# Designs tried in a protein design chat: VH-VL binders against q9umr5. Part 16

Target 1, 268 residues: q9umr5
Amino acid sequence: SYKPVIVVHGLFDSSYSFRHLLEYINETHPGTVVTVLDLFDGRESLRPLWEQVQGFREAVVPIMAKAPQGVHLICYSQGGLVCRALLSVMDDHNVDSFISLSSPQMGQYGDTDYLKWLFPTSMRSNLYRICYSPWGQEFSICNYWHDPHHDDLYLNASSFLALINGERDHPNATVWRKNFLRVGHLVLIGGPDDGVITPWQSSFFGFYDANETVLEMEEQLVYLRDSFGLKTLLARGAIVRCPMAGISHTAWHSNRTLYETCIEPWLS

## First folded at step 1 (VH-VL)

Design d3a (framework fv_dargistotug)
Fold by ESMFold2-Fast, scan of step 1:
Structure d3a (fold): chain C 268 residues (1-268), chain A 122 residues (1-122), chain B 106 residues (1-106)
Amino acid sequence: as target 1 above (268 residues)
Amino acid sequence: QVQLVQSGSELKKPGASVKVSCKASGYTFTDYAMNWVRQAPGQGLEWMGWINTDTGNPTYAQGFTGRFVFSLDTSVSTAYLQISSLKAEDTAVYYCARKYSSGWLYRGFDYWGQGTLVTVSS
Amino acid sequence: DIQLTQSPSFLSASVGDRVTITCRASQGIRSYLAWYQQKPGKAPKLLIYDASTLQSGVPSRFSGSGSGTEFTLTISSLQPEDFATYYCQQLDSYPTFGGGTKVEIK
């Protein structure tokens, strides 16, 4: 009776992280078929995002084909960017609700423990030297590194985020926009206490300007130009914003109040 | 089916201009970018740039700014390459070619025009 | 921009031979490499994309391999119609072509 739910994990993550989410869905929508994709787990989550998009695409095709009434996506952290690209590259997706769970939709510019593990001597101010190199673009986290002080390098070197956001022209931009616009609802979730996603407003398509002042979605050129359909979706009433304080980055998929407030209403 | 048909060969004097056309059929013109590739006599393939068929925005490779102009007429599904102030070194076959990733991946240039020979001689 | 070096530039072979052409990129290009065949007086024809995926309608004797910076095109049993010039192309950034490899008859 309920539409199937497909779950896409984040950086250094796996399907096991979503056990609480599965329990919540089973309690409120019993009988829902939930598939948590076991692709690019752990270290494999560092693979280039376009490679991950291909793998996840192959996994979701048969699930979508078996659900003519549509499916829902719940995509966590880095997984939200994978899902953004899936919706753009799939000519025939039937996604109703795309639920983006604290994903850096406009990119990341912040020093975290994950970056210190990968690049121990790098700070956010100098990571552009690594990320905007050919070698750096082989790591998923560099595919959405968005240094607001080196926007020219981001636009030229980003092999993923600048393209899917329409910040740099791409031959497929028109088709990607058409495909993305088929989504029923874009549900954006995030909050100030996340501690990893920087700025946290990136989960809502806000981001730093050159002075590190956060500009919200409606002030972004991506939105104003309607580069991949955000303005059109907002005009349709298809964008839902659900910010919540008090939730750390690893708790978005395991907080009952968050689930009941921001996720449950969008699972039909 | 899908086809790209280019205008015929041109013989021009130095200093003249030429406009090469590339007419697309069998697909939605604005869904695919149009690329231009040059091949001088006896030489290899050289990418000149591309034009976004939806926005009309051209991007030129290094060495093809100034005298080279990409344009469109969407109403007739046609892309154009104009070369002004022609020089002898512009003598080449000029190809149009479409590009689409077919989803997640860059598939390369799947359909090409037959080429237009532009000869510049006095 | 990214430079592609093809080797050899010229190759003489007989019908039935196994032919291998290499393409080396100046920096990592993932799998965003295509191979083209060009016969005299004709437009190039796409043979392989994404380094190893055969284009529809291309004979199975053609195959591609590699990732990152080193790539190969192999023709397992050369046929008379395969004598042509072959080009690699990267699509990771602004497209660039290799210098070409002319496969000629012995």
Scores: ipSAE 0.000, ipTM 0.418, lowest interface PAE 16.3, mean pLDDT 88

Design d3b (framework fv_dargistotug)
Fold by ESMFold2-Fast, scan of step 1:
Structure d3b (fold): chain C 268 residues (1-268), chain A 123 residues (1-123), chain B 106 residues (1-106)
Amino acid sequence: as target 1 above (268 residues)
Amino acid sequence: QVQLVQSGSELKKPGASVKVSCKASGYTFTDYAMNWVRQAPGQGLEWMGWINTDTGNPTYAQGFTGRFVFSLDTSVSTAYLQISSLKAEDTAVYYCARVRYDFWSGPYYMDVWGQGTLVTVSS
Amino acid sequence: DIQLTQSPSFLSASVGDRVTITCRASQGIRSYLAWYQQKPGKAPKLLIYDASTLQSGVPSRFSGSGSGTEFTLTISSLQPEDFATYYCQQLDSYPTFGGGTKVEIK
């Protein structure tokens, strides 16, 4: 009787990361059909996000068609951005709860120990040279690289995040906003001990200004302009913010207390 | 004109320390990470880790923490490898090599290498 | 760590011979593989990156192929300067090198 759950993984990840999450769901909501999408695994997660959106779209259509009462999305890290775009481009989605596990919703600007390994010849202050080129935009991480010191380049060059956040105009923006607003609940999860998502408040639509001071969601132009519906969702009571300390980036999908507190209540 | 020039060979006794230098020229030092690679006599290549030349932050492979320290002097475009409490098993040629992360041309690879520094630990 | 296994470890060949060296990865690494040449007493030299892309200045007799877990370096007509040890390397995770293949005369 529970709605089906669709899980979308993150950067350099695969479906096998979600074994504990599946066990938790089965314990609390027995009989739930959970589909962990095994697309764009490992290095394929570096493919452009619009390419990933198209592939995931094709995979979710038959699942949604079989569930006229609706589905839930659980989207981890980079996967949360894929899900943001799915909710905007699909004029027929029937998503009830969109649960975003530590996803950089306003972008990423940090070379933490994890990213230092991924970009050994680049540092965060110089990554804009690579990311805001046509070739850089062929890689997923550059699609949501948001350098607060080069915001004009981000707005002009970002082929993905600036568009889905309504920070740059797009012909489809009105339709994308209408589609996104059909979501029942937007559940945002993240925390200060994540260690990868920088700033961690990006998971809650907060981000750096030009002085690297974090401004919260309600101070962002995208919220104030209601560019894709955040202000409308908050007014409806449809946004849930669930921060939790003590959880590292790779543990969001395997912590029982987090599951019980932030995820379980939204799986009808 | 792009080159990496390393310091000369060293002969050390067990328990001593050694500091190997790698001086870069012909390119912008901070645009490339510097890797360290070890080759024991008659053995293959072993990656030790790298250092981000812009931030100065080192990353060490398993087995190369503690006694091994990577550092920089950006003002003279030089990277350093320091080995403390030397053991006979540290006898090897130590290479520095730059890494280019090239999204458009392919994966990370070591395109320019230093000539190597032989460190001998005996008696 | 991802292990790289090279075969053969030793190879005796004559000038003009076609030489083939194989590198096998313990797990899929897509095309994230490079080949290096090392002559006695010298530093390694990059030959090929991204499995099949020839480095500038490297003779066209060298070629690379493969993807996933199986990779091959081929020298179409061995020259005297090609007698060396060849190494494969991956950067899918922590960088690792294969054990090397020594190409000896005769």
Scores: ipSAE 0.005, ipTM 0.410, lowest interface PAE 12.7, mean pLDDT 88

Design d3c (framework fv_dargistotug)
Fold by ESMFold2-Fast, scan of step 1:
Structure d3c (fold): chain C 268 residues (1-268), chain A 123 residues (1-123), chain B 106 residues (1-106)
Amino acid sequence: as target 1 above (268 residues)
Amino acid sequence: QVQLVQSGSELKKPGASVKVSCKASGYTFTDYAMNWVRQAPGQGLEWMGWINTDTGNPTYAQGFTGRFVFSLDTSVSTAYLQISSLKAEDTAVYYCARSPYLRGFSYGAFDIWGQGTLVTVSS
Amino acid sequence: DIQLTQSPSFLSASVGDRVTITCRASQGIRSYLAWYQQKPGKAPKLLIYDASTLQSGVPSRFSGSGSGTEFTLTISSLQPEDFATYYCQQLDSYPTFGGGTKVEIK
C-alpha cells in the first residue's frame, strides 16, 4: 500500500550505509518495498555525474514502471544531485517525494577530509585550477565544485551542476524544467553541524556570494529567474525545508529523530 | 515545406559590421534551437554557438565571444547573426541550422540548414 | 572541447565501391554522433544521428556504427551523387565537427 522507496547513496558510500534507515522505514511503514541502489559504490562514486545519472536511470525505470501510484526517492549527499538530474532527464518519472539528505544543491566550496584525501596538497582556493579543467570534470566532486571567487569559470566549465541549475543554458533546459516540475514534493534536509557540505545552506539552495556571505534560496538568480522551477514549486507549496542541528554528515541516514521529523511524514 | 532562408552575400571592408538573417518557415519557430556554423573558404565546419528560441538566450563557443551577437525576432520567425569590427579572417560562409530540444544527455542533431550566407571581408 | 579526428582526409573511389570513413573522439561521447554530407556550394545535409539512426529520406546504402570513441560511416555501393565531403559531429557537449573526408571520383 505504501509507495516504493528508492535510495541513492553519496560520495565514497554504498548501499550498506542505509541499514538503520531501512529499519526505521520498516518500523513505521511495514510492507514498504525499499530498493537501495548499489551502483557506483566506493571509489566508483568519483565517476562523472552524467555517467552516474545514466546508470541510475537504467536501474530506476523498471521500478517506476511497476509502481503506477508513484515512488519516493531518498538521495544522500552527492546522490541528491544525481536525483536532481534524474527528475529532469526522465520525461516519464512518477516521483512523489524527493527527499534530499544534506546534498550540495548549489555546489561545494569547502576544504574537507574528502577533498584532502583526493588532493592532499590543494586548498579550496586553488581547486578551481584542477576542477575547471577537462581532466577535473571527469571527477564527480568537480562536477559540483562551485568556487564563488571564480564564478565565470564555474559557469563555463561545470559540465553538470551549472547545467541542471539552469545557470548556463542548454538546449534541453525547457524540457528538463517541465520534467522536474512533475515532482510531488521536494524535501530539503541539512544542518549546520554536517561538517562536510560547505556552506551547509547549499542543501537548501543557499550559497556564498563573492565575499563568502551566504545568500539564501530566494536571493539566488536561479530562484528569481525560476530557471528549473524552484519558484514555481515553492508557490505550489511543494518545497519542504527541514534543517536540524547536531547531525554530522555521515549520520543523516541513521538518526531516528531526523527520520521521524523530516523523512517519515513524506513516505506515503 | 520546413526551411531556413538566409540573407544574401555581403562584401565588407575591415572594421565594418554585418547582420545576417535566417528566416524559418513550415514549423513552430520556438520548438527548435537555432545554431550558427561557420565555414572558411576551403575549410571545415565550425560551430559558433546557439540561441534558445523560446527564451532568446544565446550561448557562444569559446572563439566567438565579443564581436559576435545572436538575436531573434520571434514575430517574423527570424534569427540574426551580427559581426562587428570585421577582420579578413571572418571571411566565410555562415550557416544557420535548427536542432531539436532533446531529452536527456545530448544536444540535438542539425536536421534543417539554411543555404548559407557568404561574408567577404576585403580591403 | 571534444576533438574529432576523421580518417582518411581524402579518398578516391569508383561508382559501385564500398567506402568507409572513421571518426575518433578525444573522449567518450556515448552514441551522440551525427554524420553530414556536403556537396560543393551547398549546405550540409544530415545523414545519420545517434551514431546509427538513418535520417528520413536518406538512401539505405548509408549506414553508421560505433559508440564511445570510435565511429564509422559506410556507403555500401557508391553512386555518382555521393561524391561529396562528409563530416562527423559530436553532440555529447558543445557541438564540434571532424575535419571532413572528401570523397572524389577516380
Scores: ipSAE 0.000, ipTM 0.439, lowest interface PAE 14.6, mean pLDDT 90

Design d3d (framework fv_dargistotug)
Fold by ESMFold2-Fast, scan of step 1:
Structure d3d (fold): chain C 268 residues (1-268), chain A 122 residues (1-122), chain B 106 residues (1-106)
Amino acid sequence: as target 1 above (268 residues)
Amino acid sequence: QVQLVQSGSELKKPGASVKVSCKASGYTFTDYAMNWVRQAPGQGLEWMGWINTDTGNPTYAQGFTGRFVFSLDTSVSTAYLQISSLKAEDTAVYYCARHRYSWGLPTYFDLWGQGTLVTVSS
Amino acid sequence: DIQLTQSPSFLSASVGDRVTITCRASQGIRSYLAWYQQKPGKAPKLLIYDASTLQSGVPSRFSGSGSGTEFTLTISSLQPEDFATYYCQQLDSYPTFGGGTKVEIK
């Protein structure tokens, strides 16, 4: 029998977006119990990420308890950051594969229609003024806004991403690292034609320096200091990188070739 | 002067179409989103949606998809509301109103057009 | 969608009276609530934003209070020009308006 799969959606999204993904899983792994969590749907996805982590944690606990052999997580876009935090705050999770589907793991620095709906007059160069305020940190998208030209403000004001990445100290950091390292596989998926996640290499823990040159994961202080376990996981052979060109942001969960290449091999 | 000026009243037959304009002046057009609000005779205010003046992308409230189209012409600082296949229940005053997000604080609908009465009758 | 319920829907009061109207949200909206005044045949005018901040040029007899789900607009000494319908609006999500409160003098 196959391990159950839990799916966590993204910004302005809902369980309906995963209809094709469920079809693919049923075709290749018939009998798999797949739960797409119907929490923080649509506009509720704008709630602070720590609030979302608490709600998803409560939903995930009984599912994990019923599956002593373990579960898999498939976490899309913003949902990948929710899952990052879940794996750190849960001292008893039994996740085998954590599949991060085009998620801004090092943050976001780019204009999108989602941002312009919330902040219609904002340019990416000026959004730090709103996002790094207490009011801005009440919105999920600002919790992972990472302006490479104001990195000191990001480090001081980010109430979520800087903490889970270990870029700023937190009393629970050692426990969060220990918990995260319990994951069996970290499967990173993303690509250059996404069009929303900026830089797209954020899905692979790469990010802009102050000159907007992308530095890959192995050049990040987070990796070099092993702040939450990336270097340890890579040494263990537990990190999988699966880039694919030609896929737009809203198509990652509905592309059969992507599923067969990057997702299917990690569902046991 | 900072203002929004709308086109004049319209009397239309059922099945016709109408295009209402909202011309902005006295501020940078693309710094503010433009909203459309409807008020049927003797009724309250109903938000219809908004258009991003920088990208041109519209967002419609539930119930205002299909027959309603938001558009703009940034060269003349004007937003438009088009209603096709007019019905009697579309009879209302249609307002345009702007909003902006300033440093850490949203600005509410601080500037409104004077309204355009659209009457649909046979 | 976030629903706003205003009460009362109608009230009659004399010049000089203290008037209060309430707006209740179906879920928490923090302080992201505005109040508008609409006179017959005119566009709405912003009175108060962020639940309690008075818009520039609005008389000091108008005040707002509340947070979360319960909000109040108060007119401390009603004047003849205050004959109007008052609407609350939330901007915590997609904008929605309350049903309105019609204030008649005398």
Scores: ipSAE 0.000, ipTM 0.398, lowest interface PAE 16.7, mean pLDDT 88

Design d3e (framework fv_dargistotug)
Fold by ESMFold2-Fast, scan of step 1:
Structure d3e (fold): chain C 268 residues (1-268), chain A 123 residues (1-123), chain B 106 residues (1-106)
Amino acid sequence: as target 1 above (268 residues)
Amino acid sequence: QVQLVQSGSELKKPGASVKVSCKASGYTFTDYAMNWVRQAPGQGLEWMGWINTDTGNPTYAQGFTGRFVFSLDTSVSTAYLQISSLKAEDTAVYYCARGYFKSLTYGPNFDYWGQGTLVTVSS
Amino acid sequence: DIQLTQSPSFLSASVGDRVTITCRASQGIRSYLAWYQQKPGKAPKLLIYDASTLQSGVPSRFSGSGSGTEFTLTISSLQPEDFATYYCQQLDSYPTFGGGTKVEIK
């Protein structure tokens, strides 16, 4: 009776990370069919996000087709951006709750261990030189690199995030907005102790201005212009914000209190 | 007590087929993936692929497409490796190994192994 | 495929010696590296996963360290039962194994 749940992992991650989440779901919603997609695991998570979107799209189509009452998405970290694009490119998705679990929805601007692996000698202030090149845009992390000091380069060079956020025009923008608005609920989860997602408010569509002062979602041009439907969803009562302190980036999928407070209520 | 018990040694002629079994006990079979690893005589270890024990869906490493088939019999907690059109270079010990929660990337993957099945391909 | 280079390929050691084996990856694999012990005629045994996490039941004289492309397995005080071949394995993509390091008594 419960709608199926589809889980999409993050950067340098795999389905194994969700074993505790699956246990929590089984305890509170026994009988729920949970599918954790084993695509683009580990190093393959560095492949361009549009390539990942295509692969995940092919995997979710048969799951959605077998669940006429709808499905829920739980999308972690980078996976939340994959899910954003899935909801936009699929004309026929039947997603009820889209649960975005500490995902950099407005982009990333911060030094992390993940970035050091890929670009060991680069500071965050210099990463724009690599990321906003055609070569750099072949790496997923660069697809959502959002340098607030080079916003003109981000808008011109970002092949993924600037397009799905409607920050740069695209021929499909109107259709993408229409498709995204089919979602029942957008559940945003994140917190100040994440330690990876920078700024952490990116998980709530907040982001740095040119002085690295965080502006919240309602102050963003993408919201004010309703570029992909955030303002419409908020007015509809469809956006849920669930911030929680004390949770590090790798613990969002394994914290029981977080699950009970922010996830469980949206798994009808 | 977790155990993976494999079938006995096989001696085959080129062109024949062989089916190796790996019987699991001491845990819920469908909670863990099953991996296959090959080791030619005096050589190192080579990963062949894995099978999702819940869905039955196999994934093969590039060198092991075509002649190699992974399958399951969930009712007896057993995984199978079938090799068709055997060649001399298939002579090796074949191991099954438990994957952790259907994932290859993180955690104690390959935490339990079968004892190995020697497949010898000769005249 | 990610290539793993183990060094040395073989080494001779005495009981009580400190033994160090190195594994180098052709590209970054974060901490997705495991170490195995294999004795003649036996299946490999998992010693360490996620570069430095000791598998349950493995003696504390075994330890792993490293991240990215350089990894080491250390046996702090070699015991008679430790004479074996040791393999590293990466799990960042399609799993691959190092060539092995044979630890012999001399």
Scores: ipSAE 0.000, ipTM 0.400, lowest interface PAE 15.4, mean pLDDT 87

Design d3f (framework fv_dargistotug)
Fold by ESMFold2-Fast, scan of step 1:
Structure d3f (fold): chain C 268 residues (1-268), chain A 123 residues (1-123), chain B 106 residues (1-106)
Amino acid sequence: as target 1 above (268 residues)
Amino acid sequence: QVQLVQSGSELKKPGASVKVSCKASGYTFTDYAMNWVRQAPGQGLEWMGWINTDTGNPTYAQGFTGRFVFSLDTSVSTAYLQISSLKAEDTAVYYCARLGWYRDSSGYSLDYWGQGTLVTVSS
Amino acid sequence: DIQLTQSPSFLSASVGDRVTITCRASQGIRSYLAWYQQKPGKAPKLLIYDASTLQSGVPSRFSGSGSGTEFTLTISSLQPEDFATYYCQQLDSYPTFGGGTKVEIK
């Protein structure tokens, strides 16, 4: 029997977006119990990420309890950050494969239609004025806004991403690291034609320096300090990198070749 | 002292082009998107789109792609609306308006408006 | 796109009357609704944003209420200077205006 799969959607998204993914899983792993969580759908996806983490946590506990052999997570876009935090705050998670589907793991620094609608006058160069305020941190998008030109403000004001990445100290950091390290596999998926996640290498823990030059995961202080376990996971052979060109942001969950190459091998 | 001052009225023949300007003062130009709103004689308000004043990227409402071009000159805090291949149905008052946002509340509005520019297309 | 239906399109009222204008959205827009006043030959003026927040300098006789899909602008005691056309606008997605309500002297 295959382990159950839990799917967490992204910004302005819902379970309906995953209908093709469900079909692919049913074709290759018939009998798999797949639960797409219908929480924080549509505009509710703008709620603070810690609020979303709490809600998703309550939903996944009974699913994990019924699956002593373990579960798999497939977490799309913003949902990948929710899943990052779930794995850290849950003392007893039994996640085997955490499949991060084009998620801004080191943050976002780019203009998109989503940001234009929420903060229409604010562009990437000035969005830090809104996002790094208490009001701005009440919006999920601002929880992972990472302005490389105002890293001091990001480190001091980010209520979510800076904490889960261990970029700012937190009393629970040691426990979060131990919990996260229980994951069997961290499968990172993303690509240059995404068009939304900026820089696209954020999906692989790469990010801009102050000159907007992308530094890859192994050059990040977060990795070098092993702040939440990336260096340990990589040494253990538990990190899988699966980049694919030609896929736009809204197509990651509906591309058969992507599924067969990057997702299917990790669903046991 | 926020002000938006638009260029004067224009009388054009069908097929001509027109360029309307909107000069902003009293605030940091690049901190607020500039909107364009049209009002045909005796009709209601119609949102045409906006331009990001930081990047220069325009967004057009359905029906205003092609002949309508939003641009800006940040050095003089001025936004422009250009209409090419003018038609009789383009006769209207064209307004620029600043997109206001509120740090401590969930809201957006067109908080400051230009005085309007009447464009008449007549043979 | 989101459509706004404004009612009535026209109303006649007398000074001192309580006037109510309704704006209905084709889908939920939370509280991202603004109200504008336009007098003949003039640019529109912002009255209310965030459905119920009065713009600085606007008289307290103006009030807004509602959320989701049903919104109301109320003028508690109509004054001579309030005879104008009123428009609602949603800014939850790409902005759209209601058709307008002309408030005229009876």
Scores: ipSAE 0.000, ipTM 0.409, lowest interface PAE 16.5, mean pLDDT 88

Design d3g (framework fv_dargistotug)
Fold by ESMFold2-Fast, scan of step 1:
Formats: sequence, structure tokens, C-alpha cells
Structure d3g (fold): chain C 268 residues (1-268), chain A 123 residues (1-123), chain B 106 residues (1-106)
Amino acid sequence: as target 1 above (268 residues)
Amino acid sequence: QVQLVQSGSELKKPGASVKVSCKASGYTFTDYAMNWVRQAPGQGLEWMGWINTDTGNPTYAQGFTGRFVFSLDTSVSTAYLQISSLKAEDTAVYYCARTPRYIFGSYYGMDVWGQGTLVTVSS
Amino acid sequence: DIQLTQSPSFLSASVGDRVTITCRASQGIRSYLAWYQQKPGKAPKLLIYDASTLQSGVPSRFSGSGSGTEFTLTISSLQPEDFATYYCQQLDSYPTFGGGTKVEIK
């Protein structure tokens, strides 16, 4: 029988977005129990990421308990960051494949309609003034805002991403790293035509330097220092990279070729 | 037999509240989401939102936030729609209808409907 | 929200006629469209889902076709019990219904 699959949605999203994905899973792995978590849907996806992590943690515990052989996570966009934190804070998770669908793993630095709706007078160059305030950190999108021109502010003010990436010290960092390393496979998916995740290489742990030149994962300090286990996972053969061109941000969960190429092989 | 049975018609004055029930039988309540659909007299169908029967989390369509509340009592397999501060334009037949929630490849269409509850708001 | 426009909103037909109803979406919805039949005073009944898949128990004279933005419901030989209002519904995002097509006896 196939391991259960848990799906975590993204910003301004809900379980309705994943019906194509569920159709694909049913076709290739009939009998798979798929749970799409209906927590923090729509506008509630703006709540602080640590609050979302607590809620999703409570929801996944009974699912994991019923599946001693393990579970798979499919986590979309912002949901990929929630899943990063879940894997770190859960001392007893049994996740085999963590499939990250176009998630800003190193953060976001780009103008989007979502940011303009929330902060209409802001450009990416001045959003740091809002996001790196205590008020701004009450919004999920600011929890992973990563301005490469104000890295000191990011490191000191980010209440979520800098901590989960081990970019700023935390008392639980050693335990979080140990927990994260229990994952069987880290499957990273993303592409240049996403149009929302900026830089798109953030989905693969690449990010801008101070000159807005993208440095890939292996050039990142978090990788080189092995802050939360990326270097160890790569050495173990547990990181899978699956970039695909031609896919817009809202289409990652509804493209059959993407599913067959990047997702299907990792659902045991 | 799979069925959804709704509470009887209601006549209310503007400003009052109403609570419509929808009792499910013949299937596992938590395997299906419960949708609410409104139909004003002589008008078409309007989707109001749904509630996840496993978690109790509601999702509301645009225009149905604030005065409208979806809730559940899973111990009796019943979903509820509560409307507060009733207005004349709330006069409609309210339907509950199920959709598969976590059953793969079957999120297409509402296959079982309640009989409808007429809510009339008039002085 | 995705808007669905049905045409015609009203039609008169005779028993035995071939009836076609169209539903146009404001943006692409692939095949994620359902058709419902509603008789006066009754709840809607699901006829077709996934644009063309007939619901169990629905007579074969009903058929659906289309994908993307244009969809059609066809009744190949109208029967007396088919006089009703028909609605399309998209499920590509939060569900929305078309305005309905009332099929009356001519």
C-alpha cells in the first residue's frame, strides 16, 4: 500500500487548489490516503508562520501516528516554509519525502500583487521598513521577506526564516537540525517562469547577494556551515532538484508533466 | 441510503437570527465537505462557501463573510448555517450539499443535496 | 471569481427535440465543469461532472462536451421530465454557477 500524503497549501490558498494533484495521485497510486489540510485558508494564510506551524503540527500528529511506515509531505509556495519548520520542531516526525513546490526557501525579494495589495505604496526596495518591524512580522509574507541590501536587519528582525535557516542563533537549533535530518528525501521543485517567487532559485536554496547576483545553494553560508543539515542531506544523496520551465506560480499543483516528472517518483 | 435532511422553513423579522441544520446519514460524515448554496426567489444558484467536516474550518465566498457562520456537530453528523442581523435580501432557499474532501479524483460536483430550507425575512 | 455565462437564459422546445445549452467561462477552467438539473421546488441534481462524465443513474440522452472556456450540455431527444432549469458550475477555483437556462414546453 502507499504511504499517506499530507498537502500544505500556500499564500491566499485552500484545498480546492489541489484537486488536479489529487486526481494525478489517484491515477498513478490508487488507494493513497491524501489529506489536504484546510488550515489558515485564504486571508488566514497571512497569520504569522509560527502560529501556522503550531496549527499544522496539531493536524499532522494523528495522521503520522496512524502511518508507522511513514508519510509524504507536498508543500506548496509559502506552505513549503511551514513544512520546513514542521520537520525541525517535531521530535518524532516520520516524513519520507518532503516535496517542496516552488517555495521561497531562502526568502522572497520581489514585487508581487500580494505585496502591493497589503502595502500599496511600497516597492521591494523599501518594504524592509515595514517587514522588519514588530508589526510587519505579524504577517506571514514578512516572515520570509529577505532583502539582500539590508541583510543585518533581516538577520536581527526575521522571527521565522532566519531562525529556521540557522542564519541567526536559536536555543533549539541543534535539536531542529537533528529533527530535520530525519527526512528521507528533500525534493525541490521550481522554475524560471514562476513569476511570483523572486529569485526563482530561492526554491532551490539559491539567493541574491548584495549585488542581486544569484548564488546557488552550494555557495550559500547556510549550506557551507551546514546550519540545518543541507550539506549532510546532499552528501547522503537525499536532495532532489527538479527545475521546470514554462510553469507559472499557480500551476505547479495542476501540471501533469510536472507531476509525472518531479512528484510521482517520490510517492512510495 | 445516503441523504442530507434540513430543518424546516423559517419566518423571521429583519434584525433577527436564524440557524439552519443539515443532518447527514448513510456515509462517513468527515469524508465529505459540506457546502452551502443559496437561491433567492426566482434567481439562480449562489455558492456561499464550505466547511471542512474533519477540522471544522469554514471557507466563505466573497459576500458571505461576517453575518454568515458555518459550524458542525460531528457527534450527530450535522452541519449548521447561522445568519445574524437578517435583511430582506437574505430571503432565499438555503441548501446544503456534499463534495468529496479527501477522496482522490472525486472533487467534481455536488452529488448529494439537502431538500432546502426556505428562510423568509419580512416584517 | 470566475464568471460563467449561460446561453440561452430561456428556451422553448418540444418533446423529441435536440436541445443544446452553452456555458462560457471568463477564464480557462480545463474540464472542471459540472451540470445540474433543477425542477421547480426541488434541490438541484448532478447530471455531468468533469465536463463530459455522466453521473450514475442519469439517462444517456444527456451529454456534455467542451474544455477551457466553452462548454455545451446536449439533450439528444427531450423528454417530458426534462423540462427544468439547467446550471453549469466550475470547480477550477472556489465554485461559481452560471445564471441558469430554463427549458420550457413549446
Scores: ipSAE 0.000, ipTM 0.409, lowest interface PAE 17.4, mean pLDDT 88

